# VHH binders against q2luc0, part 20

Target 1, 332 residues: q2luc0
Amino acid sequence: MPIEFEQTFRNFLMEHQEKYNRTYHFLILMDSIITAAQRIELYYRTGALKGNLGMAGSINVQGESVMKMDDIANEIVLHYLAASNRVIQVVSEESDDIVDMNKDGGRYFVYFDPLDGSSNVAHGLPVGFLFGIAKRNLDGNMKGPEDFHLREGNDYIAAGMFVIPTGMFTLALRDAGCWRFHADETATYVKPMRMTLPDDPKKWELSFNSANTTVFSEKVQSWIQVNISKYKFRYIGALAGDFHRLLTNGGLFMYPAIVKHPDPKENRPQGKLRLLYEANVVAFMCREAGGDAIDETGTRIMEIKPAGHHQRTTLYVGSKPIIDELASLFKS
Below, E stands for the ipSAE of ESMFold2; O stands for the ipSAE of OpenDDE; V2 stands for 0.75 times the mean of E and O plus 0.25 times the DockQ between their complexes.

## First folded at step 4 (VHH)

Design J04 (framework vhh_7b18_3)
Fold by ESMFold2-Fast, scan of step 4:
Structure J04 (fold): chain B 332 residues (1-332), chain A 120 residues (1-120)
Amino acid sequence: as target 1 above (332 residues)
Amino acid sequence: QVQLVETGGGLVQPGGSLRLSCAASGFTFSSYGMGWARQVPGKGLEWVSYIRSGGKTEYQDSVKGRFTISRDNAKSTVYLQMNSLKPEDTAVYYCAKDTTYSWEYYMDVWGQGTQVTVSS
């Protein structure tokens, strides 16, 4: 009888990438991203203890301020991305400006949300680390540096998410599918499982912030009224957790436009989720799992040309039959 | 449908030369990078060479200076000129088309392969 071996994440990448000297740049980048995720998970698991200690001593002996968990997570990601020496520029949810790294030798743009659902940390609920990767294009007419990071989701080569602190990691690779991994006892990600959205409507879930129902457009409110009873309703307020559930059960995750708020300043006609490091990430992953993603005009998320690095969008992502129906509704 | 057909493999003595050809069809050849990889029985795939749509070339260290990759866009063909062949160059050689999205990330389509045997 042969000994059975689990396929490791590294072995999986080598199967889905050329074993070329230049593709090791992507392997090095992924190693840095995984290391960052594991460090964030460590701080998440010990954060309540550190927070309780911080409450007992809000000013430490050195006079240093206690950092917020989202700031810590951002610093961790930036550190390991810089250490990879493979990243030209970064767009982070927690950084107001684009972060330059290896400007001349960098090969990748990385878009990330280091701690999605950070309000859940205090409650011991799952949070997410989301990322998208685009490659620097040196062919043809190069535009200024400000144009290089403003990529459509269709230009991404990979996108993924970690569900913290569960040890779950999901990665989608361009035209190679969407895959889930679990960390083993050695903290090695193993056992790639191909993710595909179920076709069974009985399993489908609907996920959105129901508190906003009355401030959505009339089309969206009417669709919810007709369809909500057809789904199991699930919403934990962390995109990685809600989306990972969607990948398992199918259905719809949505973040509609807010257009009827009694305070006009609270309206978000362009949506709330960020295009580069939230919507494009889950759109890319969902497409590789056999689903689709659109905005409230019926435009595919991955085809939207960003006008700024923190650009917002409405989001509808999930099972293709639902997305096709909504696209028709929004174009009517 | 994308098709890649490799030819030019065979038996050669150490120090000899072979020229591999890969005839491509089903896509706009001039717009894509092309590469060569090889497989030795019992070992994984090893990248050998790559040529960009713009003509820039790269080589694995063990073949650098001995192998030359080239392309003819009018004929939709990529070539691998192999000089100073060694017994360790014995492998099945595969032609590969770059992806539509990222030439550096992975190859989209692979051919059937052509056997190269270097022995006395």
Scores: ipSAE 0.000, ipTM 0.123, lowest interface PAE 17.8, mean pLDDT 80

## First folded at step 7 (VHH; framework vhh_ozoralizumab_d1)

Design K1 (at its last look DockQ between E and O 0.48; V2 from the best seeds 0.00; counts 0 for: pae O 7.5 > 2, grease 27.1 > 24.2)
Fold by OpenDDE, look of step 7:
Structure K1 (fold): chain B 332 residues (1-332), chain A 121 residues (1-121)
Amino acid sequence: as target 1 above (332 residues)
Amino acid sequence: EVQLVESGGGLVQPGGSLRLSCAASGFTFSSYEMYWVRQAPGKGLEWVSEISWSGGSTKYPDSVKGRFTISRDNAKNTLYLQMNSLRPEDTAVYYCARDEYYGWDYGMDVRGQGTLVTVSS
């Protein structure tokens, strides 16, 4: 049989550039992001064997301090983003403060979670690298480095995720769709497939931490009661993994507010997930795949104006009919 | 109305120098990356220089690197291109452009009428 060759991500992106008149700067940035993901994956695969995936502060067999995997991943991403020289500022889940990079010559803001589902690392389960990209405002209203990094989801030009170590790379481009790539035997991402949430409710899945049902709002509990039997239930316990399934099967992933916990200190009325590098990322991808995302007030995630770089939000993301139903419920 | 007006072109001998200027109006000049592009007779549009909003970062293709220098004065809303060691192959109409080369910004195309630079003995 003749050797079959798949289209590479590189070729795909070049075509995209031509079709949508995108800049080569974006290509350089994406190359950096992909390289970072590949390094993280390599570390994930080899780290356990080297004893490097243990608890922070532990000493390895060589007498060296062991870093947590999330810190390692963060450093990798920061390194390659900086090396690209295309990034103005970075918001990272692992960094308390905004990270300045090329403020004078940079073009993009990058928001990322280097290791979503960090609890899975200890068990050798998949984790996610989530990222969102915005660019400087070019409308004349913002000036230079003060071009505000707190962007709405609608201001993102791209968002994506890597499921590590499965070799699945999903990328959404503004008005250009959501696309999934697969790592081949050479770790090259290939075979672009456009992702669209299916319209068939029979395929739809619900995904949430069901153990928290009793601590959700009454409206949410009532909705769950009605709908839990209508759809298949799937829950991995990580945003990246659960959202990965969602893109294929449709349905709903939700992370509601916790408002009825017996211990008031455990309540999270604003939600747990972070807006800029988690919720906006999946919302953007979902939108490009034909879905939608809202918070528990019924506000679209992508329309929320961030007040801070670590702002929390509730999240409901998935098939449009379900999201519309929930939006109506929350606004009632 | 957004307007870019190029000036400074002319006839120069090989090895000579010219300084082009671009006056910007109708937008916040200091908020935008700016570019110089050129079009030679019978050829397509060619990128020749890029500068960041602050002027802190500049970029050049190999064809002009070391010979051309882009700069800007945000207070005067003016973009400059210092061209040294000019060659006959540099003969072209030079355009000042705002964030556009082959649709850098989602297909936007904001540039002036251009200024002709002729390098000939």
Scores: ipSAE 0.017, ipTM 0.320, lowest interface PAE 7.5, mean pLDDT 88
Fold by ESMFold2, look of step 7:
Structure K1 (fold): chain B 332 residues (1-332), chain A 121 residues (1-121)
Amino acid sequence: as target 1 above (332 residues)
Amino acid sequence: EVQLVESGGGLVQPGGSLRLSCAASGFTFSSYEMYWVRQAPGKGLEWVSEISWSGGSTKYPDSVKGRFTISRDNAKNTLYLQMNSLRPEDTAVYYCARDEYYGWDYGMDVRGQGTLVTVSS
């Protein structure tokens, strides 16, 4: 019997690049990101099973302090990005301030959420490592002594996610598609699968926190009332997991504004999700899979001009016919 | 239009030195990372040095580290390569290159005619 081998992630990347003009910078960056993800997965497996990491908060076992998995994941990603010598600055969901790295010799800005859905750790359920990448500008209009981290989603060159501990890795590349890989028995990511949102509305899902329905805007509540019976409802309560499934089934994931909460300080009219390392990431990935993403004003997520590195947004992401319908509704 | 013009090559004895220059025009030189690459007879292009836009970070492969020094003068739009302790295997046509966009990654934009360096006794 002939031996058959699945295409590796490294070989996949080389297929999309001019051989004689290739640099190694993006490959080195991705190697660091993949290594970080693999280390996070190891800590998830060993920590969650042994009960020696804080889950869903700071749990002190046997009278001693344990480091939260969020902090461990953040340290791992920061370490490998810094060691790559390719990163100028980082915006991390777990770091209040921007993190400077190789400001003179670096080439990339990286935006990441190292452990999306961390409450799922306490239940042994999947979590996500989300990332977006922009590169140093090489045009004369934005060059000079300044490089800066506040990039529109349209400036990203790549975005992706790891669903931990499943061994699933999805990477979208600007104008080159959205691709899913899985880890084989040697922990090598293999078997690129092109992800396109299904055209069949019978497969489409609707995903949102249904417990919040009564605190959404009137327009959103009315849309839900009309449309919830048209689609399968699916929601696990973690962006990475819900979006990972959306890429397979199509439909809509949304996190609407909270505007009718009985306790007014719980309102989130600007949305809850973070623009740079959550919304832009899934918007970029969805666009490369044939979908789209908007906020609750009907503005495309990828076109939002960020004013702060932890800025929030509302999010509607998924199959383009549904997004177009919602855009019309929000602009009416 | 973007131009890169290499000069300073010639015939040199093993152990000798040469200084190459690259005159850049048609783009904002101080915004670009720059490279030297070389092509030996019958071989492909080989990267030999890299310098950041400010000149503050330089990189070399092991084959030339300690012998070659890349530098730049952003006021004069000029890139340099000081080559010391030259060896016969350094014989090549040398080109300068700027960073250029290639999809999601960077590539080396080689445009000039190059400058020939021959190291022979």
Scores: ipSAE 0.197, ipTM 0.644, lowest interface PAE 4.5, mean pLDDT 85
ESMFold2 (binder alone), look of step 7: mean pLDDT 80; pTM 0.816

Design K2 (at its last look DockQ between E and O 0.47; V2 from the best seeds 0.00; counts 0 for: pae E 3.0 > 2, grease 27.4 > 24.2)
Fold by OpenDDE, look of step 7:
Structure K2 (fold): chain B 332 residues (1-332), chain A 121 residues (1-121)
Amino acid sequence: as target 1 above (332 residues)
Amino acid sequence: EVQLVESGGGLVQPGGSLRLSCAASGFTFSSYEMYWVRQAPGKGLEWVSEISWSGGSTYYPDSVKGRFTISRDNAKNTLYLQMNSLRPEDTAVYYCARDEYYSWDYGMDVRGQGTLVTVSS
C-alpha cells in the first residue's frame, strides 16, 4: 500500500502566511502554542496513572504536593509562550493578574483558558485549551504597546482550541476562515479542513444547561419553549466540547444569564463565561466559520469593549439565522 | 504625511562598512516596528532586518546575521543600519520600511525612496 501523506499544519500556515500577509513571528508563536497543547495532552493521558490529577494541596504517595491539572496546564502554556519571546502580555483564566512577558519586543497578546471543562478531568472526559491572539495596536497615538491586553474580539487576529485528548485542533485566522486539524499517529496535526456552519436547519443542534431553564430570563425561557423541539439537543457541559460539535452541525450554544435563582446569591446577571479567553475565542472562530455570537443584550460578542481582563459575559453563539432571531428578541 | 528618508548609501569595497540612516516623520515612530529591506538589480525585495518599537528585540535573516545591526533612536525618530563586512552580494537599494500588517514581505507599503549601496572592488 502506498504511503498516504497529509498536509501538515506547518505547511498550511506557510501557505496562508503568503496569502494573508502573516509573518514568521506568528509561526513561532503557533509552534509554542501547539507544543503546549501537546504537553498538556501528554499530562492528561499520564496524569491519572502518576497520581497527579488529585486535588490541589494534597500530598501524593511520594510526599509531594499535588497540583490541579488547571494549574499544571497553565504553567505549561505560560512557559512556552514566554519561550517564544513573541508575547507582550498574557491573560489567563488561571492567573488573577496579567502576566508580563516580552513587553519590549513582543508582538502579540494572548488570551487563554488552559483547561476548559476542568470538571471532566476527574472522569476522563475531553477538555479544551482555548486561546485568542491579538497584535499590538499601531495607531499614531500610542507610544509602544500601551493598549495592552484589553482588546475587543474584532481585534483578534487568530483564535483556536484544542480538544484534549481527542487530538482535534481548530484554528481560525482573521479573514482566512476556520480550520480543523487532526493529530496523526506522530502527534502531528494534519489534514486541514475548512469549517463552515451548515445552512440546513435539520442538522442544527441546541446546546445549553437545560436544568437552568427556570432561572433564565423570561425572554430566554420563552424562546426555549418555542425552539426546544425544533432542534436536536446536545450538551456536554463544557464550552470547548459543545462548540466543537457546533462547528460541525450548526445550531446554537448558549450560556444565558441566571436571573431568577431562588437564592439571589446564585444569580449571575452578567453571565459566567469570560469574555477575553472564552467568549471572544469561540465568537471569533464561529464568525470565521460563517456564524455569529451575541450577548443577552443582543450585542455582538466581538464588539464588546472589555472593562477588565476577567470580565464576564453571556454567550449565544451559532448559526446566523438563530443568532439574528435572538438578537431581535433581546432588543425588543 | 508619513515620510521615510534613507541616507548613508555609497560605494564601498568588499569587507568595508557603511551606516545607513532613516529619518521618519508623519507618524508616532516609537510605536512601530521598523524594517530594512533591500532590492538588488533584477531581484525582488529582500528583508534585511527588523527592530521592535523599543529596540529591545532585533531580527535578521541568515544572509546578514552577524554582519548587520539594526538600531533606533526614538527621540530622534531615526532608524539605523550598521553594515559590516560588506560583500558584493549586498549591493542593492536599501529601504527603510514600516509595516501595518507585521509582514516584512508584503507589508512594505510604507517605505522611502531608498539609498543605493554598491559593494565593489
Scores: ipSAE 0.220, ipTM 0.653, lowest interface PAE 2.3, mean pLDDT 89
Fold by ESMFold2, look of step 7:
Structure K2 (fold): chain B 332 residues (1-332), chain A 121 residues (1-121)
Amino acid sequence: as target 1 above (332 residues)
Amino acid sequence: EVQLVESGGGLVQPGGSLRLSCAASGFTFSSYEMYWVRQAPGKGLEWVSEISWSGGSTYYPDSVKGRFTISRDNAKNTLYLQMNSLRPEDTAVYYCARDEYYSWDYGMDVRGQGTLVTVSS
């Protein structure tokens, strides 16, 4: 019997390009993103074993401070994106400022959170590397460099996430679906699986921080009271992990506004999650899997026009019937 | 309304030189990456060179690197290909192309009639 070879991510990507007149720019970008993820995964896997991560940290016998994992992850992603020569500008959760790269020859804007759920590092639990990608505007309507990076989610061409260190990679391509890969024994991502949210409500799950229920809006609290018994509840407290599961089982993940906190400083009426590199990413992936995403006003996440690169939003993402119900509720 | 008009082809001896031009209209030329591609008889399209929108970066396959030079004049909406040390295998119809948006990837938008380059003795 001849050996059956698994389809690699590279082969998959080449097969999903739509026209005969192709270039290799997107493939080069994706190779750099995958390389960054693999290096982050190695540092996480080996760093946890050596005690180099977490609050306690590790110091060298020579007195040097060891970098935190989130700083290491950010530096790795920035390095490989810059080395690709394909990226114009980057927005990173870990960088206060926009990072300029190849403004003359770059083709892409990249938005990323290099280590989502970093509090899980101390527990040896999975974390995430989330990214979104938009193209340079070709019609000449863009005005100046500051406008180039403020893209609504509908302008993204791809979004994805790596669940670290489990070797899972999910990528959504505009109008070409949402696909999951796993790393084989050589760390090559292989065996694409089309991700489609199940249409069977018995499989659906509800995911949110239930400890915050009393500080959500009255509308959200009432919705929870009516609906909590309809679905299985699952929550690990990290966007990447909870959304990874949502893509398999369907249902709803939400991070509502905090509006009734007894300490007013703890209210987050505009939400906690970041629009460009968290909410838009999972909203884009969810749409390509047949779902949808809205904010607290019922506005589709990917229709929000960003005003700032670290802008926050509330998020409700999942199966369309649930999202449509919530959108109707929020709009009254 | 988008137009790309190639010119400058002809018959040349091996080792000779030609300069091709591409006149662009109907779009904002200075915003686009531009390409030269060629089609030999009975073959598909082969990319030959690429230049960034500003002209600051250029790219070539090994088959032409060191012999061909792409350039652009954004004030005149014109793309050029300087072809030196020509070989018989460079015989083809040459086209210019601009970037074309696809759903998630890029392609090359080939529109003109092309310009024939024949390299023979």
Scores: ipSAE 0.322, ipTM 0.712, lowest interface PAE 3.0, mean pLDDT 86
ESMFold2 (binder alone), look of step 7: mean pLDDT 80; pTM 0.817

Design K3 (at its last look DockQ between E and O 0.11; V2 from the best seeds 0.00; counts 0 for: pae O 8.8 > 2, grease 24.8 > 24.2, placed apart)
Fold by OpenDDE, look of step 7:
Structure K3 (fold): chain B 332 residues (1-332), chain A 121 residues (1-121)
Amino acid sequence: as target 1 above (332 residues)
Amino acid sequence: EVQLVESGGGLVQPGGSLRLSCAASGFTFSSYEMYWVRQAPGKGLEWVSEISWSGGSTYYPDSVKGRFTISRDNAKNTLYLQMNSLRPEDTAVYYCARDEYEGWDYGMDVRGQGTLVTVSS
């Protein structure tokens, strides 16, 4: 059989650039992001053998302090983003403060979670690298290339995720769809596939931590009671993994507010997930795939104005009919 | 402060020519791709032309392709638009804009105050 060649991500982006009359700056940024993902994956695959995936603060056989995988991933991403020279500022899950990069000539803001599902690392289960991208705007540019970094989801121009080490890369581009790529034998991302949530409810899946059902709001509990038997239930326990399935099968992923915990200290009325580098990312991708996302007030995730770079939010993301139903419920 | 100042607009007859200029200041002009957009009365912003930072690549919509030519002088921090074979439908305010992400929404891009081009017999 003749050798079959798949279209590469690189070629895909070049075509995109031509089709939408885009420049090379975004390509450079994406190259940096992909390179970072590949490095993270390499670390994930080899770290266990090197003893680097152990408990933070442990000393390796060489007497060196062992970094946590999330810290390593964070440093990798920061390095390559900085090297691109296209990023003004970065918001990272692993960084308390905003990270300044090229404030004089940068074009983009990047929001990212370098290692979603960090608890999976110890078990050799998949983790996610989530990222969102926004561009500088008019107000910020009036005084230079720097701009205000707290952007709503609607201001994102791209969002994506890597499922590591499975070799699945999903990228959404504003008004250009959600696309999934697969790593080939050379670790090159290839075979672009447009992702759309299926309309068939028979394929839809529910995904949430069912153990927390009793600590959700009454409205949410009631909804679960009615719908838990209607759809298949799948839950990996990580946003990236669960959302990955969602893009294929449709349905709903939700992370509700915890409001009825027996220990008041364990309540999370604002939710657990972070708006800028988790919720907005998946909301953006989902929207480009034909779905939607709201918080527990019925507000669309992508319309929330961030008050801080680590702002928390509840999340309901998935098929539009379900999201619309929930939105109506929450607003009632 | 970032500034873009357009000039060269005016009244011209159909089939005529105009050359627009855009003076840039407040940023490293040579580091940015630039483009022209226009807004006709009662219409939204329309992309007219784009040029790479070096000037090596130029892009046009079909509506102006073959008639308009974008160019730049990085030493002078100036962007140009040569408009030939002008048509009444080319009547609009023309804006010079700095590229951010290639015009996802041209209304959000850095632009000048614009220069009016009127094509009329």
Scores: ipSAE 0.007, ipTM 0.325, lowest interface PAE 8.8, mean pLDDT 88
Fold by ESMFold2, look of step 7:
Structure K3 (fold): chain B 332 residues (1-332), chain A 121 residues (1-121)
Amino acid sequence: as target 1 above (332 residues)
Amino acid sequence: EVQLVESGGGLVQPGGSLRLSCAASGFTFSSYEMYWVRQAPGKGLEWVSEISWSGGSTYYPDSVKGRFTISRDNAKNTLYLQMNSLRPEDTAVYYCARDEYEGWDYGMDVRGQGTLVTVSS
């Protein structure tokens, strides 16, 4: 019987590049992102073998120092993005400042969270590597780093995530869909599967930190009270994992404002998730899968004009009927 | 209206040289990455060079590396291609292109009529 081969991620992208006379810059960038993800997965999977069980996300990288897994992941992603020679600047969850790379010859801004849900590392639970990509502003002047890196989600050309260490990779392309790949036995991502949120409400799930219910707004609390029993509740406590599952089943993931905390300084009316490398990423992916995303005011996430590269937002992301209902509620 | 006008093509013997020019208008030329592409008879477009917005970075496929040199003069809104050691395989219509800004990947926005380069004895 003949050997059967699945379509690779590289072939998937190359077909579009060749058909439409595109350059190979994006493929080169994605090769670097995938290599970074594979290296992070290796470090994560082998941590127990190196005596890292029970460490709070720390492993011995150089033999002389202890680094958090977050810092290791960040160093890996920064290295491969720089080596691609395609990236102008990055915004990383793990870097306070914008990181300059190839300002003259680069083509892309990259926003990433290298280990979403990093508290799970100590427990050996899934984590995420999230990224968003925008192109250089061709209609503007070169004014400086701030003018280029503060992009709305609507300016992204792609966004994606790796769920580590499961071998799952999902990539959304602007106006070209949301696609999931699996790593095969050679660690090659294969078998593109188009992701579309299910229309069947019986599959839909609801995902949020239920421990915070009493400190959400009264509108959100009331909505939960009416709706909690209508959907299957699922919550891992890591955005990448919860959203990855949501893309399969539909429904709603949310991280509402905290506004009724007994200690007022613990309120987070602005939300906790980061706009550029968390909320915009899942909002972009969700739109390409047929869904939508809003904040606490009912404003579409991807329309928010960023004022800072680590800016926070509230987030409601999922199936359009639920998002439309919530948008109406928030604006009434 | 975005315009790209290529010139400088012609008939040349193998081993000869030509310099192509591309006059750009209708957009902020100095903000765009620029390309030269070519189309041989009956073939699709082939990328042959790329230059960054400032002119500080240049890129070539192996088929022309060492023989072709891309450059730009942002004050004159002009892109150039110096072609040396020309071969019969370089025979094509040459177009300049700017980065395509739309869609999910980088593309090449070819707009001009091109300039014919014929390399034959």
Scores: ipSAE 0.177, ipTM 0.635, lowest interface PAE 5.5, mean pLDDT 86
ESMFold2 (binder alone), look of step 7: mean pLDDT 80; pTM 0.814

